# VH-VL binders against o58714, part 33

Target 1, 254 residues: o58714
Amino acid sequence: MRVDLNSDLGESFGRYKLGLDEEVMKYITSANVACGWHAGDPLVMRKTVRLAKENDVQVGAHPGYPDLMGFGRRYMKLTPEEARNYILYQVGALYAFAKAEGLELQHVKPHGALYNAMVKEEDLARAVIEGILDFDKDLILVTLSNSRVADIAEEMGLKVAHEVFADRAYNPDGTLVPRGRPGAVIEDKEEIAERVISMVKDGGIRAINGEWVDLKVDTICVHGDNPKAVEITSYIRKVLEEEGVKIVPMKEFI
Below, E stands for the ipSAE of ESMFold2; O stands for the ipSAE of OpenDDE; V2 stands for 0.75 times the mean of E and O plus 0.25 times the DockQ between their complexes.

## First folded at step 19 (VH-VL; framework fv_indenebart)

Design k62 (at its last look DockQ between E and O 0.85; V2 from the best seeds 0.00; counts 0 for: pae E 2.1 > 2)
Fold by ESMFold2, look of step 19:
Structure k62 (fold): chain C 254 residues (1-254), chain A 121 residues (1-121), chain B 115 residues (1-115)
Amino acid sequence: as target 1 above (254 residues)
Amino acid sequence: EVQLLESGGGLVQPGGSLRLSCAASGFTFSDYAMHWVRQAPGKGLEWVSSISGRGGKTYYADSVKGRFTISRDNSKNTLYLQMNSLRAEDTAVYYCAKDLRYYPSGYFDYWGQGTTVTVSS
Amino acid sequence: QAVLTQPASLSASPGASASLTCTLRSGINVGTYEIYWYQQKPGSPPQYLLRYKSDSDKQQGSGVPSRFSGSKDASANAGILLISGLQSEDEADYYCMIWYDSAWVFGGGTKLTVL
């Protein structure tokens, strides 16, 4: 079986540092690089792309709402034309740095509130997908596993990687339990390991209410925000390898 | 051919202990969760305990919590149930069952023939 | 109050249908639960039959004939096992099971007699 490991990074800005990009880059296969709107700036973007190149990690755009102060985590109502062109702009901006380093882009993973809003709003999802298609039809969209967004992308001819979260509780309908609720985030690395193995081997996970949720697993979201997150990421990679799972970039099998 | 063979049952006094074993063959043992289910004479089925494929997650019925311990040795393809502080109400045929999944689920698709535990003075 | 309640017995003729009910305790909504069904013939261990959550989310056990099917009756708050075209070998005990409150819970079982 083949899976990708992805992480959000390149999220520093100016003199402010966010995350342990150099550390987490050692353990992932796909980097979601912030595009300068919710986080990141031209120098951070160039540095992050170069770091990914040095570690043989594939590069993707991580576009978000134009909300630096809120880190792209606050919902913004967009027209379809705004959503489409915001995606095109941000993907193009990161592509410039990828091209400067001799790389192509592999994927696009929307950030934060935009990612979540697409799951609930089909017109928004279509607009984002059109923005990606305007840029390059061969890019892979990363979105919530078995979501309506994934179905829409496939219908519109965009390649999709189904993303799962071993450290997040699921609702029965396959959506994630909001971070503010009890039990929404799993922090114990042994419990995360059991969950990620279930996702890969069983094609699913038990929701917070005990119901089974079927999941297609192309890519697993991992974190590098702090030393514990890097430790958990390293452990996820280790246990998947011990179970015979081949960890490769999503382009190898999508 | 999937096969599950329980052993270790017998007669024991209240307060005593027994260790049940379930030898598994015909499948990759560590890929699947395992279960213990019991059936008292003339009665229905009662779930006892479950364990994930590598043993990192366990569940217990309230009636056995603190007294029974489920474990597995994947190098020996064997599931165990350590039963302590036994009571008359623990008298039953104990079945081991294979899950269809790595993480405990409701798919108990292969069952052993059972081993009998009798708790009496 | 028991989490799952099944009638103790049911009789039906060969070739007819039997509808076995598994009623959830008041306060537990059948609509959100996967109902697992097991058959146990005399002198044998139980055997998995099928799982039913909805018409689009169900699973038949390996080798289980299609005349066994699952459904739900929302007004009765019950899972249903339907056995059509009854045959003498269908005479057995039938158990429903759900995942409830971090435990697998079986119903009390229904003895089906085929006369």
Scores: ipSAE 0.546, ipTM 0.803, lowest interface PAE 2.1, mean pLDDT 94
Fold by OpenDDE, look of step 19:
Structure k62 (fold): chain C 254 residues (1-254), chain A 121 residues (1-121), chain B 115 residues (1-115)
Amino acid sequence: as target 1 above (254 residues)
Amino acid sequence: EVQLLESGGGLVQPGGSLRLSCAASGFTFSDYAMHWVRQAPGKGLEWVSSISGRGGKTYYADSVKGRFTISRDNSKNTLYLQMNSLRAEDTAVYYCAKDLRYYPSGYFDYWGQGTTVTVSS
Amino acid sequence: QAVLTQPASLSASPGASASLTCTLRSGINVGTYEIYWYQQKPGSPPQYLLRYKSDSDKQQGSGVPSRFSGSKDASANAGILLISGLQSEDEADYYCMIWYDSAWVFGGGTKLTVL
């Protein structure tokens, strides 16, 4: 069994530092690097890509809404044309830095509200996928496990990595419980670890109401925005390895 | 072939303690959750407790919470049930059962033959 | 009051069909639950038969004859185990089970007699 560990990185900008990128980079195999819209800037992009290279971590674009103030977590109604070109622009931006550092882009993972909106809006999903295809058809789209987005992407000829979240509760339909709801976010390290193992070995998890949800597990999203998050990430990796799971970049098996 | 063999049953007085064991073979023990289910004489099935593959997650029936402890030793392929403060109503055949999944969320696809626990003064 | 209710007993003739019901308590929607069925013969441990959530989401136990099938009756809020072509060997106790409120819950069981 092989899985990828991914984390959203490069979300500092200007003189503002966000996240513990150097610390979490030690434990992941794929970095989702902000492209300067929801977060990040040219200097941060270069720094983050270089850091990934130094740690032998694969780099992917992490495009979001043009919402720096809202950190890309506020919904924006985009036309398909806007969505397509916004993705192309952001992926291109990160590509430039990856290339400059001698790296190739592995994947694209939409950020925040865009990520979630795609799951619900087929037209948006298609537009985003078209934007990716305009750049490079060999890139891997990271999206919610067993989502409609995954199906659409595959239909459109794009490779897909099914992403799961061990620290989030699931609805019976496979979507994530909104963060503001009780029980939506799991904080206990041991519980998170058990959930990760279940997801990987069982191909699913219990929803918040007790229903079983089948999941494809290609990449696990982990966090590094605070010391506790980094600790949990380290522990998750350890536990997976103890269970005989090989942690490798998604490109090795997608 | 999957095999489950319970042991440790016997006669015990109310308030006493007993430890049940279930020896497992024929599958990768740590990959599957395990369960205890009991059946009082002439009665139906009652779930007692469940434990995940590594033992990090446990569940208990309300009737045994605080008194029973489920555990496992994966190096020995053995499931345990420590039963304390035993009551007459705990008298039953105790079965160990294998889960389909790592997490206690699947069905019981294999059962042992059971071990008898009798709580009586 | 019980989460799952089963008739205590049922009788049917060889070759006939037997329908065993597992009724969920009011307020618990049968449509959202996986119903597991087990068979227990005298002096033996229970044996897994099948799981049924929907027609598109069901599983038959290994070695379980196809004459055993699961279904649901939404109007009755019940899971159904159907045994077609009843044979003498089918005489046993049958239990339904669900995962409810972080616990496995069994029905009271139905004793099926083959006349």
Scores: ipSAE 0.846, ipTM 0.918, lowest interface PAE 0.6, mean pLDDT 96
ESMFold2 (binder alone), look of step 19: mean pLDDT 94; pTM 0.952

## First folded at step 20 (VH-VL; framework fv_indenebart)

Design k63 (at its last look DockQ between E and O 0.83; V2 from the best seeds 0.76)
Fold by OpenDDE, look of step 20:
Structure k63 (fold): chain C 254 residues (1-254), chain A 121 residues (1-121), chain B 115 residues (1-115)
Amino acid sequence: as target 1 above (254 residues)
Amino acid sequence: EVQLLESGGGLVQPGGSLRLSCAASGFTFSDYAMHWVRQAPGKGLEWVSSISGRGGKTYYADSVKGRFTISRDNSKNTLYLQMNSLRAEDTAVYYCAKDLRYYPSGYFDYWGQGTTVTVSS
Amino acid sequence: QAVLTQPASLSASPGASASLTCTLRSGINVGTYEIYWYQQKPGSPPQYLLRYKSDSNKQQGSGVPSRFSGSKDASANAGILLISGLQSEDEADYYCMIWHDNAWVFGGGTKLTVL
């Protein structure tokens, strides 16, 4: 059994530092690098890509809404044309730095509100996928496990990595419980680890109401926002390895 | 072939303690959650406790919470139930059961023959 | 009130069909639950029969005859175990089970007698 560990990185901006990228990079196999819209800047992009190279971590674009002030977490109504071109621009921007550092892009993972909006809006999902296809049809789209987005992407000829979240509660329909709701975020390290193992070995998880939810598990989103998050990430990797799970970049099995 | 063999049952006075064991074979023990289910004489089934494959997650029935502890030794392929502060109502045949999944979330696909616990003065 | 309620006993003739009900407590919607069924014969541990959530989400136990099937009655808020072509060997206690409020919950069981 093989899985990928991914983390959102490169979200610092100017003098503002966000996250512990150096620390978490040691434990992941795929880095989602901000492309300068929801977060990040040209210097941060190069720095993050270089760091990934040094740690043999694969790099993917992490495009979001043009919402720096809201960190890409505020919903924006985009036309399909806007969405398509916004993706192309951001992927292209990161590509430039990856190329300059001698790396190839592996994947694209939308960020924040864009990520979530795609799950609910098929037209937006299609537009984003078209933007990716305009750049490189061989890229892997990272999206919510068993989402409609995954189906659409496959229909359109794009490879998909099904992403799961061990520290988030799920609704019975496979979507994530909003962070503001009680029980939506799991904080206990051991609980998170057990959930990760269940997801990987059982191919699913219990929803917040107790229902079982079947999941495809290609990549697990982990965090490096603070020291505790890094510790949890390290522990997750360790536990998975102890359970005989091979942790490799998604490109090796997708 | 999957086999589950319970042991450790016996006669104990109220307030006493017992430790039940379940020896497992025929499958990768650590890959599956395990459960204890009991059945009082002439009565129905009552779930007691569950534990995940590596033991990081446990669940307990309200009737035993704070008194019983489920654990496992994967190196020995053995499930345990430490029962403290035993009561007359704890008298039952205790079954160990294998879960379909790593997390205690599947059906109980295999059961042991059970071990009898009698709590009486 | 118990989360799951089963009739204490049921009798049916060989060859007939028996419907065993598992009624959920008021306020708990049967449509959202997977119902698990077990068979227990005298002097033996329980045996898994089947799981039923919906027609598209069900699982039959290994070696369980096809005459055993699961369904739901939304109007009665109940899970149903149907045994078609009843045989003498089907005489046993039958238990339903669900996961509810972070616990496994069994029904009281139904003793099925084959006349």
Scores: ipSAE 0.859, ipTM 0.924, lowest interface PAE 0.6, mean pLDDT 96
Fold by ESMFold2, look of step 20:
Structure k63 (fold): chain C 254 residues (1-254), chain A 121 residues (1-121), chain B 115 residues (1-115)
Amino acid sequence: as target 1 above (254 residues)
Amino acid sequence: EVQLLESGGGLVQPGGSLRLSCAASGFTFSDYAMHWVRQAPGKGLEWVSSISGRGGKTYYADSVKGRFTISRDNSKNTLYLQMNSLRAEDTAVYYCAKDLRYYPSGYFDYWGQGTTVTVSS
Amino acid sequence: QAVLTQPASLSASPGASASLTCTLRSGINVGTYEIYWYQQKPGSPPQYLLRYKSDSNKQQGSGVPSRFSGSKDASANAGILLISGLQSEDEADYYCMIWHDNAWVFGGGTKLTVL
């Protein structure tokens, strides 16, 4: 059994510090590095790529809407041409820093509202995938497990890592319960551990209504926003290892 | 070969306590949820309790909630059922069962032989 | 009111088919439930037979003959276990089970007699 652990990193910018990147980097296999639009800036991008190199963590682009003020969490209507080129631009920008450190990019994980919008909007998903393919057909797209986005990417010849979230409640159709709804976010580390082990070993989870949801598990999203999030991430890694799960970068098996 | 062996049954007075054990072998114990199911003489099956592979999630039938406690010791490959405040209606054969999944599911793949609990004065 | 109701007994001839019903109480809908089926012969623990949610979401137990199958009757709010080509060894008690309100719930069981 093999899984990747991924986390969103490099989200500081200017005078603002967001997250405990140095701490969470110790526990993950793939870093989703903000590309300067929803978060991050050139100095943070360079430092984050260097930190990933120092910890033997694979680097991927984390492109989002051009919405620093909203942290890329507010929907923006894009034309397909805009979406395609916004992705190409952001991936290229992060690639420059990866190349400067002697690294290649492993993957692309869309951020926030863009990630969620792709699940619902097939034309947007295609445009984003085209932007990735314009850059490098060997990159891996990280997207919601068993989503239509994953199917579209495979049809278009882009490799896919199916992502699951142990700290989020699911709807019966495999989508995530929106943040802000009662029960949408699980914060108890023991409950998160039970869920992540079920996802990996059983290939699924109970949805918020009790129905079983089948999940394909290539990568698990973990967090480093604050000390509790780092503690939970550390615990997830520990329990997966205790259960005999190999934690390796997605490129080793996708 | 999967084996499940229940023990700890016997005769007990109403209000008494018993602890059932289920010794497991032939599989990676912590990978699978475990269950207790009972069957009163001449009656049907009644689910009693379930526990996830690491013990972090437990479930109980309403008829036993607050009186029975399921637990497991993965270092000893043993499932337990602590039964307190026993009543005549708890008289049954108690089976342990292995789930196919880590999280309690309805696939009770292997069953033990059962151990008999009789609650009588 | 019991969550699941099964007829107490059913008789059928060798070679015929038996249709065992598992009716959910009013207020819950069979459409959202996975129905698990178990067989129990005298003196033995139960044996898992199969799970049915839909034709695209079902599972046959290991070593369970294909003449055992599951279905649902939405108008009756029931799960169905169909046993075709009945054989004498099919004579047993049959239980349905569902996950409801954080609990596994068995039906009362049906004794199938093959005569």
Scores: ipSAE 0.627, ipTM 0.834, lowest interface PAE 1.8, mean pLDDT 94
ESMFold2 (binder alone), look of step 20: mean pLDDT 94; pTM 0.950

Design k64 (at its last look DockQ between E and O 0.87; V2 from the best seeds 0.00; counts 0 for: pae E 2.9 > 2)
Fold by OpenDDE, look of step 20:
Structure k64 (fold): chain C 254 residues (1-254), chain A 121 residues (1-121), chain B 115 residues (1-115)
Amino acid sequence: as target 1 above (254 residues)
Amino acid sequence: EVQLLESGGGLVQPGGSLRLSCAASGFTFSDYAMHWVRQAPGKGLEWVSAISGRGGKTYYADSVKGRFTISRDNSKNTLYLQMNSLRAEDTAVYYCAKDLRYYPSGYFDYWGQGTTVTVSS
Amino acid sequence: QAVLTQPASLSASPGASASLTCTLRSGINVGTYEIYWYQQKPGSPPQYLLRYKSDSNKQQGSGVPSRFSGSKDASANAGILLISGLQSEDEADYYCMIWHDNAWVFGGGTKLTVL
């Protein structure tokens, strides 16, 4: 069995450093690079892309709402035209740096509130997908496992990577429990590892209410926001490898 | 062919301890969660404990929490149940059962023949 | 009150249909649960029969005859095991099981007698 590990990177801005990108890059196979709207800037984009190259990590665009102050976590009501063009612009921006460093883009993963809003709003999902298609139909869309977004993307001719979160609780419908709710975030390293293995081997996980949820598992979102997160990421990779799971970029099997 | 063989049962006094074993064969042991289920004489089934494939996750029934410990040695393809502070109500046939999944979340697709534990003064 | 309640015994004639009930206690909605069923014959360990959550989400055990089927009665807040065309070999104890509050929970079991 094969799986991809992805992480949101390049979210520093100006003099402000966010995340341990250099450290987490060693353990992942796909980097979601901020495109300068929710986070990041031109210098950070180049730096992050270069770092990915040095570590043989595939690069994808991580577009979000134009919400720097809110880190792209505040919902914004966009028209389909806005959404489509916002995606195209951001993907294009990162593409420029990837190209300059001799890399090709692998995928697109929406960020934060945009990511979540797409799951609930089909019109928004379609608009975002159109934006991606306007740029390159061969890119892979990373979205929530078994979401309506995945279905729509496939219908529209876009490749999809089903993403799962081992450190988040799931609702019975396959959506993530909001972070502010009790039990929504799993912090224990061993618990996270066991959940990851279950997701990969069993093709699912127990929801917060105990119901089993079937999941497609193409890529696992891991974190590098702090030293503990990096440690957990390293441990997850180790455990998966010990279990005979091959960790490779999503482009190798999608 | 999947085989599960329980051992370690016997007669013990209240407050005593026993360690049950379940030898597994015919499948990749570490890929599957394992369970203990017991049945008192003439009574129904009672789930006791579960452990994930690697052993990183365990579950216990309220009736045995703090007294029983489930573990496994994947190098030996063996499941264990350490039972301490045994009570008369712990008297039962103890079955080991294989889970369908790595995580203790599936049905029990294979069962052993059971080992008998009797707690009596 | 027990999480799962099963009748202690049920009898039916060969060829008839038997409906075994597994009633969830008040406050637990049967619609949200997967109901697992096991068969146990004297002197033998239990054997998995089937799982039922909904018509679109069910799983039959390997080698289990098609005359065994699962359903739910929302009005009774119960899982149902239906055995059609009852055979003499179907005489056994039947247990339902659910995952509840981080534990597997069995019903008390029903002894089915084939007359």
Scores: ipSAE 0.879, ipTM 0.930, lowest interface PAE 0.5, mean pLDDT 96
Fold by ESMFold2, look of step 20:
Structure k64 (fold): chain C 254 residues (1-254), chain A 121 residues (1-121), chain B 115 residues (1-115)
Amino acid sequence: as target 1 above (254 residues)
Amino acid sequence: EVQLLESGGGLVQPGGSLRLSCAASGFTFSDYAMHWVRQAPGKGLEWVSAISGRGGKTYYADSVKGRFTISRDNSKNTLYLQMNSLRAEDTAVYYCAKDLRYYPSGYFDYWGQGTTVTVSS
Amino acid sequence: QAVLTQPASLSASPGASASLTCTLRSGINVGTYEIYWYQQKPGSPPQYLLRYKSDSNKQQGSGVPSRFSGSKDASANAGILLISGLQSEDEADYYCMIWHDNAWVFGGGTKLTVL
């Protein structure tokens, strides 16, 4: 049984520090590095790639909307041509720093509102996938487990890693309950651990309304925003290892 | 061969306490959620409580919430039900049931023989 | 009103079919629920039979004959257990079960008699 652990990193900007990247890097197998649009800048990007190299963590691009002030969490209507080239630009930008450190890119995980919009908008999903394919057909797209995006990527010949979230409630259709609604975010580390084990061992989770949701589990999103998030991430890794789950980068099995 | 053996039932006065045990064998105990289900004499089934494989999540029927505590000791392959503030309505055969899944689900694939709890003065 | 309602008894002839209903309370919709079915014979603990959500999302219990099947009647807001080709060994109590409001809830049970 194999899973990847991924986390969003490199989200500092200028003199502002965001997240505990050095701490969370100890527990993950894949780093989603911000590409300078929603967060990150050239110095942060280079530093984050080096940190991943030092910790033997695979590097992927974390492209988002050009929305620094909104941290890429506000929807922006894009033409397919814009979406395609925004992805190509951001992946290429991060690749420059990866190459400078002697690394290749493993994957692309869209950020925030872009990630969520792709689940709802097929033309956007196709355009993003085209942008990835323009760069390198061997990259892995990280997207919501069992989503239409995953199906479209497979149809277009792009490798996909199905992502699950142990700290988020699911709707019956496999989408995430929006943050801010009652029960949308699970905060108890024991409950989060129980949920991640269910996802891996049972191949699913119970949605917020009690309906069972089948999930394909290639990668688990974990967090490093603050000390509690790092503690939960460390605990998730420990619990998965205790249950005999191999934690390896997604490239080893996708 | 999966085996579940309940024990600890008996006669108790209203307001009293009992602890039920369920000894499990023939499977990796910590991989599966466990349940307690009861059946009053001549009545149907009533689900009582569930616990996930590592014990990190528990659920209770409203009829027992605050009075009963489910727990497990995975090193001893044993499921427990601590029953406090017992009422006449708690009189039933109590079954231990194994879930097919790690997290509590509706798949109770193996059941014990049951242990009888009688609450009367 | 009970969350799940089952008729107390049902009789059918050997070789015929029996359709056991499990009606959900008004205000909740059978379409969103997985319906679990259990069989209990006298002196024995219950046995899992099957789960039905939809024709593409269902499961038969291990060793349960294919003549047992699940379905739903949306207009009646009910889950259905169909037993075709009834045999004398099918005489038992049958319970439906759902996950509702953070709890497993059983129906009251139907005693099936095979005459």
Scores: ipSAE 0.458, ipTM 0.774, lowest interface PAE 2.9, mean pLDDT 93
ESMFold2 (binder alone), look of step 20: mean pLDDT 95; pTM 0.958

